VH-VL binders against Type II restriction enzyme TaqI (taqIR). Designs and how they scored, part 6

Target 1, 262 residues: Type II restriction enzyme TaqI (taqIR), of Thermus aquaticus (p14386)
Amino acid sequence: ASTQAQKALETFERFLASLDLESYQQKYRPIKTVEQDLPRELNPLPDLYEHYWKALEDNPSFLGFEEFFDHWWEKRLRPLDEFIRKYFWGCSYAFVRLGLEARLYRTAVSIWTQFHFCYRWNASCELPLEAAPELDAQGIDALIHTSGSSTGIQIKKETYRSEAKSENRFLRKQRGTALIEIPYTLQTPEELEEKAKRARVNGETYRLWAKVAHHLDRLENGFVIFRESYVKSIELFLQKNAPTLSGLIRWDRVAQEALTAP

## First folded at step 22 (VH-VL)

Design f3 (from b2 with heavy chain G33A)
Fold by OpenDDE, fold request of step 23:
Structure f3 (fold): chain C 262 residues (1-262), chain A 121 residues (1-121), chain B 110 residues (1-110)
Amino acid sequence: as target 1 above (262 residues)
Amino acid sequence: QVQLVESGGGVVQPGRSLRLSCAASGFDFDYYAMYWVRQAPGKGLEWVAVISYDGRNKYYADSVKGRFTISRDNSKNTLYLQMNSLRTEDTAVYYCARDLYWQSEYYFDYWGQGTLVTVSS
Amino acid sequence: QSALTQPASVSGSPGQSITISCTGTSSDVGGYNYVSWYQQHPGKAPKLMIYEVSDRPEGVSNRFSGSKSGNTASLTISGLQSEDEADYYCQSYTSSSTDVFGGGTKLTVL
């Protein structure tokens, strides 16, 4: 990996470490005002990539969330007005703004987690990784290139709740390709082991998650990030299996075959 | 949207068997633990059984253990409850339910409309 | 297993706050934080209102809150509204690897 990639990772991790997650959680957790799908003009993903995906920059800087949100808001006054008139007629400006702020924060946290994986990958792995808003639109977080093939990756959180079932757009569009789920948990190995002891039907599952958790690290502020061992294990898995991979590769297979040991 | 649709209920005599089905849609069925919960007419809720997301592990309430079998076909997004040796006290609306999040096993987040099973002589 | 103990009925006026108790044992409510609450309107399926003692699922009003002390869990509904009139059930995981429900509480909004 290049020195540039390592510096990008370090700078990004410093950014993540600077986040007051506790305050954000207290502020935004109870706010669920804006839950509907946002129109294309209000999609925050392009802006998130612009401000937080800087893999090619020598000295990247990252905006605080408040500054990011203000920037996002100020550039979209017209579509916001239309959105508010359509869905929130009669509501105060402050009410809707706070709702969107909470929504975007939740999105940002997910994207930051995704970007950390990508930054870590670039810093530690040899296989090329591609990240772009267009890939997110296809339902994947990144694309990893191997000799003769490309594999999609998608971070899968332990607390995942699917509310709509459909075939992944990436897999639908690119038949014969593979999409691997990247398991991610906020729990410690110890916590997961305790859950395993109390569990009736998911004991072994929690133990598998515990193995995954050994490849994760927790910053002082509580943000969970990927260890080098995580991405290297995935890279090795892809180097060995990518030519034969097709369709959805579930998290439990990835965990079992790639992340079996710290 | 998440949907659970139970079927297979009806009127049966004691000692007979009945098989319930629950068709799931609107979520990744094969990621969630699934449940059967029943409610006798005018009574409270009673947990019946749970099955892991992969169908490998099952647990039952003592009241139905040895008589009922929970199973699932993830390729068909369908949950089943085979009820044997039915008793009058098994009369109830039977609900299928999904857990709150994947790999959880403690909560009933989404419920079907239920199907009525009446065991009567 | 024996059902968790709930009051048969509670009542309140619109805008008031009411609390429903759910008493179990050290083998269920007191032994785990896997306590949940469900709302059921007549002729309808139950709806999850609280999980993990005090967490609220997406889409559930912040007027609903949960807590636990010892072997007793509590559901509090603030700013009582007419649509809150329903049966409420508590539920807990048990040391026997089962789930147990309370007997249910009928909430009447006066």
Scores: ipSAE 0.655, ipTM 0.843, lowest interface PAE 0.8, mean pLDDT 93
Fold by OpenDDE, fold request of step 23:
Structure f3 (fold): chain C 262 residues (1-262), chain A 121 residues (1-121), chain B 110 residues (1-110)
Amino acid sequence: as target 1 above (262 residues)
Amino acid sequence: QVQLVESGGGVVQPGRSLRLSCAASGFDFDYYAMYWVRQAPGKGLEWVAVISYDGRNKYYADSVKGRFTISRDNSKNTLYLQMNSLRTEDTAVYYCARDLYWQSEYYFDYWGQGTLVTVSS
Amino acid sequence: QSALTQPASVSGSPGQSITISCTGTSSDVGGYNYVSWYQQHPGKAPKLMIYEVSDRPEGVSNRFSGSKSGNTASLTISGLQSEDEADYYCQSYTSSSTDVFGGGTKLTVL
């Protein structure tokens, strides 16, 4: 709601728009070399927050991915060496580096999506939002505070695969709290409607996703971001329901109750 | 970590009924469409049925339509196949399978080990 | 349900590349990009190797690649290894809202 928050959002969106997603996709999509869990020393989340979560800065600047990766790499030569020796003995340095680069890119994209939600929220909503690496470690993307409670949020992509995600520790540790899933899709409403027509068991589901998609926007480079209507709808939902919310609030409930209309 | 374990197979006479179960673990079961696929001895794969993540929608191969019923209990992470009016041609290893990602309905990403159903007089 | 057409068998030497074809119709392979490939070793459950014509699930070797032209999908395995010896099945969504499999191809590594 503040001028600062709006500027942060705009600057971040300009950054997102500057990304050559097509080139990155071509380069990294086929690379699935490093799939192991990264040790704590190689966790990119703290660095991602450092360089891309700047909600309190007046004139934030954001690193390009290449520069970010180089920075991340150069600061971690020792733990990287250990990691390579442990998991990639006999492999070339360049091979492993490229693998990690691809993985970190995928992580970065996810985090950037998360941060956009948060930046948009700060710019458009009244309820306070908290984001921190520690929350991510708990399996949530952010906390939204109401007068009497905190609600966790977790962005759920349409291509979600639970085996690729860490277990939800937030709900286990925060008894009585709620975690709401924030549905996210790269598909357009039109694409989803077309899929709905072809679907045999998920037709209505795809149409529900289409409704979700109306609250998303696609940048010229293809990056999908959250519209103001998205976060405002979620805020309204929380304002109305937060006192009675507990446990996991699934995406379909969120979509149906909060995102039913553009 | 994804695991699917079929059970309930056995030898039955034609016209009889059998109920198969598939116990799922290691993933969010209630987010995925689930399938039954069968394979006759020495033969290829045949799709049998699909059920949506919420169990609301079902679809069947023509060969089993009207005789088989796919269902699920998300609270138990279990998929079922009720097979009625069994025929000799229903003899096969029956696999349960999970789709690739949530809300998808086109692929068989993970498979169980299968359970053998033999229909013979 | 008519099966998609695959060669009964293919063979190759270690290190070579082979291609398995899967021919359908405009109502299945040619009509959708919902083509997948599965690997099945004797006595084992099938494993998804390719989905959406050319995408690989996590954990699948980049030696496996998929393509489609017209009503024919193709699975290419490069750098053949002994462990690649298995049966391979193609699968496609159909206009009748069903899934159809190919007859399967036995790959022998010589």
Scores: ipSAE 0.721, ipTM 0.867, lowest interface PAE 0.7, mean pLDDT 93
Fold by ESMFold2, fold request of step 23:
Structure f3 (fold): chain C 262 residues (1-262), chain A 121 residues (1-121), chain B 110 residues (1-110)
Amino acid sequence: as target 1 above (262 residues)
Amino acid sequence: QVQLVESGGGVVQPGRSLRLSCAASGFDFDYYAMYWVRQAPGKGLEWVAVISYDGRNKYYADSVKGRFTISRDNSKNTLYLQMNSLRTEDTAVYYCARDLYWQSEYYFDYWGQGTLVTVSS
Amino acid sequence: QSALTQPASVSGSPGQSITISCTGTSSDVGGYNYVSWYQQHPGKAPKLMIYEVSDRPEGVSNRFSGSKSGNTASLTISGLQSEDEADYYCQSYTSSSTDVFGGGTKLTVL
């Protein structure tokens, strides 16, 4: 809730608003040439946190994606050469570079979305929030600290595809803790209500997503961000329930109990 | 790896009942709406039924409404189709299918290999 | 249920491009972007090739592309190969909350 946190949020939102999302989508959406699992040495998450999660910095600034990618690439010339030789033998570096740009852009958009939640949380809420790439390796986007416990969060987009059924690594390593799913949609409340009217079985689900969408905003460039009401609703939910929460708290319970309450 | 395996098909006489199962693995089954789609021999595809992720909402094609019941057991990752009052026009390969996205009702991303139901006297 | 209209068959030579049409109405193909295409080889389950008019799932070759104009959706296959020989179905969600499939198109690679 500090003045510094509010200015950091506003600066991050200006960065998000500055992105030419339509141009990036046109450039990168058709490019799926690098689909292999990236080796640890090529993992962009530490760099994304370094350049975009600056909660501890006075007067932070944020790199454009192109400069971020250049920095990531230049730090890793040897492991990139090894990766290219292994999977793309005979291809030009320019070809592989474009494929990695497209892939890292998709990752960056996902990470910027979760960081907006975190910046909004810091600006609006009292409970401390912790975000780090080490937590992401455990399968959570952030920890929120309550008296006597910590609760993990994961941002869950409406287009989320869960391709493996297993317990979250965080929950396995820290039994007796909780992880809550934070629903996030790119659709407007009006679009979701229209879908609800035509739905065969998802009518209740679409109306619940419409309630979620009322807590989200869209920047002029189309980037969807979290309203203050979103993070305050989650904070209230945690303040009331954290002592009894354990295991995975699914998106629909979170939406119903936190995002449809007064 | 996502897998859908249908079972329970066979030959039955008109007016009889049959129950199909679809065993799911490799994904969080209880996040997804699930479908039955059928294909008569030598014919095209026909949607049959859909059930919500939690099993509370169900919807049927007019051709089967009142005779077929879709259900699921999320503790067993299994989808079911109870087919009563079977008719010769119900003869088809029956596929179970998953939505592309867990919030979608529009697209059939993964399909089983199908199980044949033959209704004849 | 009403069906979307597809040609019964199309053919092409290896390396050519072919287009399969799928014509509906303003209550399905024309009114919404809930259009998908499925490939089905003999004895096999259908495979999703295109969704939301023009999007490709992961692992589908970029030789497959989709588009829509008015009430007609199109699947285009470029660089035709022998393994592309199959039945192709379009599908759309409708304003009456149903799925409607086309009758299917048999693609023959000459």
Scores: ipSAE 0.464, ipTM 0.748, lowest interface PAE 2.8, mean pLDDT 86

Design f4 (from b2 with light chain T94A S95G)
Fold by ESMFold2, last read:
Structure f4 (fold): chain C 262 residues (1-262), chain A 121 residues (1-121), chain B 110 residues (1-110)
Amino acid sequence: as target 1 above (262 residues)
Amino acid sequence: QVQLVESGGGVVQPGRSLRLSCAASGFDFDYYGMYWVRQAPGKGLEWVAVISYDGRNKYYADSVKGRFTISRDNSKNTLYLQMNSLRTEDTAVYYCARDLYWQSEYYFDYWGQGTLVTVSS
Amino acid sequence: QSALTQPASVSGSPGQSITISCTGTSSDVGGYNYVSWYQQHPGKAPKLMIYEVSDRPEGVSNRFSGSKSGNTASLTISGLQSEDEADYYCQSYAGSSTDVFGGGTKLTVL
């Protein structure tokens, strides 16, 4: 709730608004050539946190994606050479670089989305929030501390295709802890209500997603962000329920119980 | 990896009942709506039934309404089709299929290999 | 379920392009962008090739493309290969909380 947190949020939102999403979508959407598991040495998460999670800075600034990618690439020339030799023998440099660009862009968008939640939380809420690459490696986007307990959160987009059964290392390691799914959609409330009218079995589901969408905003460039009402609703939900929460708290319970209709 | 395996097909006389199962693995089953689609021998595809991710809502094609019941057990990652009062025109390969999105009802992105149901005297 | 109209068969030579049509009404193909296309080889399950009129699922070759004009959706397959020989079905949401498949088109690669 500090002035520092409000400035950080405003600066981060200006950064998000500056992204040319249409150009990036056009450039990267068709490119899915690097799908191998990246070795630990190529993991972009530490760099994404370094350059984009600056919650304690009085006057933070944020790199554009191209500069971020160049820094990531230049720090890793040796492991990149090893990765390219192993998986992309005979491919041009430009082909592999573009594939990694596209992959890191998609990762960055996901991380920027979760960081917006965190910046908004710090600016609007009283309960402390912790975000770190070590938590992200456990499958949670942030940890929120309540009196005598903590609760993990995970931003949960509508998935195009789930290709593996989800397991959460955080939940497995700590009995009696909770992980809350924070639903996030790029669809507008109007689009979701239209789908609800025509649904065979998903009418109620689309209306739950419409409730979610009412707590999201769209910047001028189309980047979807969390409204203050979203984070305050989650904070209230945690304050009411944290002593009894355990295990996975699914998106639909969150939408029903935390996100009241506007 | 995503896998759907149907079972329970066979040969049965008209008027009898049969229960199909579809075992799901390799994805978060209880986030997805599920479908049954059938294909008569030498014929095209025909949609049969759909069930929401939580099993609370169900919808049927007119040709099977009142005779077939779709259900799911999310604790066992299994989809079912109870087929009562079977008719010869129900003879088909029955496929289970998954929704493309958590909230989509329009596209069938993964299919099982099917199980054959033959209804004959 | 009322069928969408597809040609019974279509053929083309390796390396060429073909287009399969799927004609419905303003109540289905013309009224919504919920059109999909499925490929089915003999004895096999269908495979989703195109959804939402023109989008390709991950893993589907860019030789497959979809479009819609008025009440007619089209699947175009370029650079024909022998493995493209299969049955192709269109599907659309058909209003009143229903969907409908086309009758299918048998593609023969000569």
Scores: ipSAE 0.554, ipTM 0.790, lowest interface PAE 2.1, mean pLDDT 86
Fold by OpenDDE, look of step 22:
Structure f4 (fold): chain C 262 residues (1-262), chain A 121 residues (1-121), chain B 110 residues (1-110)
Amino acid sequence: as target 1 above (262 residues)
Amino acid sequence: QVQLVESGGGVVQPGRSLRLSCAASGFDFDYYGMYWVRQAPGKGLEWVAVISYDGRNKYYADSVKGRFTISRDNSKNTLYLQMNSLRTEDTAVYYCARDLYWQSEYYFDYWGQGTLVTVSS
Amino acid sequence: QSALTQPASVSGSPGQSITISCTGTSSDVGGYNYVSWYQQHPGKAPKLMIYEVSDRPEGVSNRFSGSKSGNTASLTISGLQSEDEADYYCQSYAGSSTDVFGGGTKLTVL
């Protein structure tokens, strides 16, 4: 691992640790006013990458969410006006702003989790990782390159958004490639083991999640991040299996085959 | 948008059979455990059955064990409840419900509208 | 298995805070942190309002909060609104892979 990658990871983790997640949760959790698809001009992903994916920078700095959102908002006054006119006739800018702020926060948290995986990967693994807004547009969080092939990854959060099942666009476009689900949970191993004990039908699944959870760390503010052991385990899994992987590799297989070792 | 729609309810005589269906949409059906919960008229809620996301594991309430069978077809995004040897005490609105999380148990964030099953002579 | 004990009814005026209790035993409410609350309007399906004693599902108003002390769980609704008028059920894990529900509480908004 390069010194640069390690520094980037450490800096990013400090950023994550500085977030007041409790306050943000209280503020934004109840706000679900803007659920419409955002037009391309209002897509926050490019901005998120610009401000938070700095894998190649020597001394990266990361904006607080409020500052990020303010910048995002100020740059898009015209498309925002059109958006409001289209979907929120009669609503105040303040109302819509708060809605978008909440939505973007949720998006940011998701992307920060994704970026942490990527930063951790760069710091701890040898296989090249590629991350870009264009990949996200294809429904993957990153590409990991192995000898002769690329494997897509997607962080699969236990509480991910409920969406209708559809074929992943990445897999549609790149036949023969693999997409692996990276399981992610906010629950502690202890919590999951307790749930396993009382479970009727999902006992083994909870135990599997507990194994996953052992590869995660919780920051003081509650932000859950990936341990080095997590990404190294995934790397080993890919080194071993990448040539034979095709299609969607579900989280449970990944957990069973890659994350079962202490 | 998550939707659950129950069907198959009706009036049947004791000893007869009935099959309920629950059509799911708006989420990855094959990632979630599914449940049947019933509510007798004017009464509280009662667990009926649960099935794991992959359909491999099933659990039944003692009151329906041996008579009811829960199943699912993930290719059709449909949950089923086969009810045999129906009794008058089985009279209830039957709800299908989804786990709060992928593999959660005992917490249901989405419910169908329910389908009424009336068992009477 | 005995049902959890809830008051049959509670009432409050708009803007007030009300609390619904759910009393069990050390084998259920007191023994585990797996208490949930459901809201049910007439002719409608139940809606999950609280799980794991105090956690709120996404989209549930922060006016709803849950707590537990000993063998009694509580649902508190602050800033009571007319729309809150409904039946409320508590639920708890009761050991042996079983759950128990409360008898339900009818909340009337005066």
Scores: ipSAE 0.550, ipTM 0.825, lowest interface PAE 1.3, mean pLDDT 92
Fold by ESMFold2, last read:
Formats: structure tokens, C-alpha cells, sequence
Structure f4 (fold): chain C 262 residues (1-262), chain A 121 residues (1-121), chain B 110 residues (1-110)
């Protein structure tokens, strides 16, 4: 919609393209992440929003992950010491630091992905979008405002290894509120069509994911981003359906109704 | 934390039936495909059956096709295997297993501890 | 019956590297990149160690690596440790919506 929004999107995409994803994967893949619930003093979400959600800034810049992690760590030396002593008795600080680093990297990739949706939405769509760490704490990635209502969204990607059951805290607090799952895949349409040919039970589902993947794009470094057609399709879906939406609207309904329409 | 707990195994005569259950917790069960895989005593692994996340599609190994039925109840987070016309070669520990990612196939990420089925006269 | 051939046993000393082979045909290991490896300790369920020939699930040590050449896939374990002692099974997609497992290899750490 605005020149500022388009510039913010382009700058954020350049940041994403600058990441050496292969190097990060080599460093963190074998590392057992810290899985304990972090106390509020160690919550990285406010820092992630501060450094990466800059939709209204003139000439925004974005920290690399290492600088982000150092800033997060150095602001929290005392609560980190307390956390390590409580849960990691007998471990070196270096061991625990690497485990937290691996965890925060995975969190950052998730947050960068949802922010791209939000930057793309602001650049391409008319309905207002709101993103904030307070909303994230309620279990939604963003809130989209339609006439007379608001709808929460969550980016839902194929989980490499999910170890937790999800709960919809946003939906719990408001009667008649809707939350839609925004499907996201790292697989290409070509990979998904080949898997469909070989599937035992998921042929139709792989082809649905292939339609989702046609609305995604891959930067040169491999980071997967949302095309303009993606957010415009979701906007149209909300404009058609928002008055009747309530509760959780699952990824497969969103994919079928929003991302396969002509 | 992901947990899969099988039950319903036991000793039965050939030709009889058993129903296995797998109670799932610690993840969003209705987003994942589920499998049964078996292991005869002292032997290797053999895939038995698979069911899609929504329960609409099912597929079976040739060795059990027509005799076994896989099903799921997503409201109870439970996977089932109905085993009819059991044979001595069906004797095995039966594991339930979860897909690696939502709609993956051919990779068995999380496994239960298994339940023993013994088919003998 | 298993269509994939693995050695019945292998052994190595702590700190050494060892390789377990898994030989199939052009219709499975040789024809696709759908190979996985599972570790099974006695009395326990299998654990996925490698998928897609060479990928490691999160949390699996980089001491475990996978590869293939022609119709043979390989699991290599470097820096052997006592806890690596287990049975190891390979598995591959085998065409026509089927898969096959190897017969298993018992690894002994001396």
C-alpha cells in the first residue's frame, strides 16, 4: 500500500537473503537445544520484535543473528546464571550457551518467517495488520482487522519434530474470535508432486501443499518467503468469510479455499 | 513431550482377533500421519500399515492386507489396529510410530515402546 | 523377507570410526534418495538417526553420517562411544508405495 511499506519489505528481504543458512545449519543441527520453558526474564520475543519488526522506520537495518544473540545474552547475565544453576548443574557455561544459541536460532527463523508475511501484507494489502510481542504472547503471529471484526493468524509450517501440544490462548479469551492457520512449507512444488506420486496415503495432501508452495518463493540462499499472491489470496478469503469465521480455521481449509482459487 | 503408548497385545490362537490401541500425547495428533510397524522376536522391522492425519486414507503391507484394519479417533488422540484372522507369522512386538513431519511418509520418527502379540496354538 | 543386505555384526574400539553397509537394488537404494537408518538398544524402541540418505534429525550427533553409492547405502559412526552399542537397521523406499528394511547389524563397542 505505501512506499514506506514497500521499502521496508525490500530491506527485510535483503536481510533474509544475506543470511548464511548453510553455515548456521552446520553449527546448530547436532546441538541438543535447551527445551525448558524460559522464565519471563529470558523471553527473547521482545528483543526479536525490537530488532526485526521495524515496519515504520526510515532506512531500517537488521542485526545478524550472532549480534542479536550476544545482545540478548549480555543483557541477562544474572537471570541466565540463575537459570543455568537451577537446570544445568554440572554443565559448563559454554555448553549451555551453545544450547540456548541453537534454540534462539530456531526461534529467530520462525519469527523472521512470520515477519516476512507481515511485511508483505503491509506492502500488498489494504486490511490493517497488527503485530506485537503482546499478541505473540497470546499465541498469535498477527491480528488482521476487517470491518466489524478482527482475525488472528498463525503461520503454521511443517514441524520438523514437534514435541508440544498447541493451545489457542487467543481463542480462549474472546468469544466469537477466529484464528486462521497460514500454511507454509519449505518444499518446492516439484518436490511435493514427486512425493504425491509415491505416497501411500498423502497423494491429495501433497498436491494441496504443492498449490500452497506455488504462492511461496525461494531466495537465492534458500530462505522461503511469501509471494504477493499469497497475502492477496488470504485478504480475499478474509473479506469473503470474516463475518462467519469463529474458532480455529485449520491450514487445510485455508489452503483449499484461499490458495487454490483462480 | 511426545508420548506413544501401545496396549491390547496378548497371547491368542491362530484365526482369532486382537485390537491394538496407541494413546498419543504431547503433540497435535490430528496433524500427523501414523504407522504400525512390527518386529518378530529376534528379527528385524516390518512396516504394517499407515493412516493419514485426518483418517481419510489408509494403506497396508501385502502381508496383512484384508486381515488388518488401521483407524484413528482424533477426538481421543488414539490410533487403532484391528487384527483379524491372526497367523503364527503375525507374532511380533507391534509399535505405533509418528511421521517425521506433518504429512511425511516412509520415516518413523517417534515410536511407542511396543505391545507383544503372540499367536500360537 | 528383508530385501536389503546388512552385515550381521560389526565391532570397533572406542574413538574409532566404523561403517555399516546396506545393499539393495536399483529399484530401491539405487533408484531413490529415500534411505533411513534406525538405532535400537536392547528392549527399547528404534530411534531415527538418518533420513533422506544423509540428513540428521535435530539432536542427532554429527558423529553419525549417511551416504550412498550405487545400490549401497552406508552409515558411518565416528568417535565410537559405549552408548553406540545397539542394533542398526536401514530402510528404503522400494517403488510402488512400498518400503523395505535391512535385516539389522549388531554393533559391539570393544
Amino acid sequence: as target 1 above (262 residues)
Amino acid sequence: QVQLVESGGGVVQPGRSLRLSCAASGFDFDYYGMYWVRQAPGKGLEWVAVISYDGRNKYYADSVKGRFTISRDNSKNTLYLQMNSLRTEDTAVYYCARDLYWQSEYYFDYWGQGTLVTVSS
Amino acid sequence: QSALTQPASVSGSPGQSITISCTGTSSDVGGYNYVSWYQQHPGKAPKLMIYEVSDRPEGVSNRFSGSKSGNTASLTISGLQSEDEADYYCQSYAGSSTDVFGGGTKLTVL
Scores: ipSAE 0.598, ipTM 0.801, lowest interface PAE 1.7, mean pLDDT 88

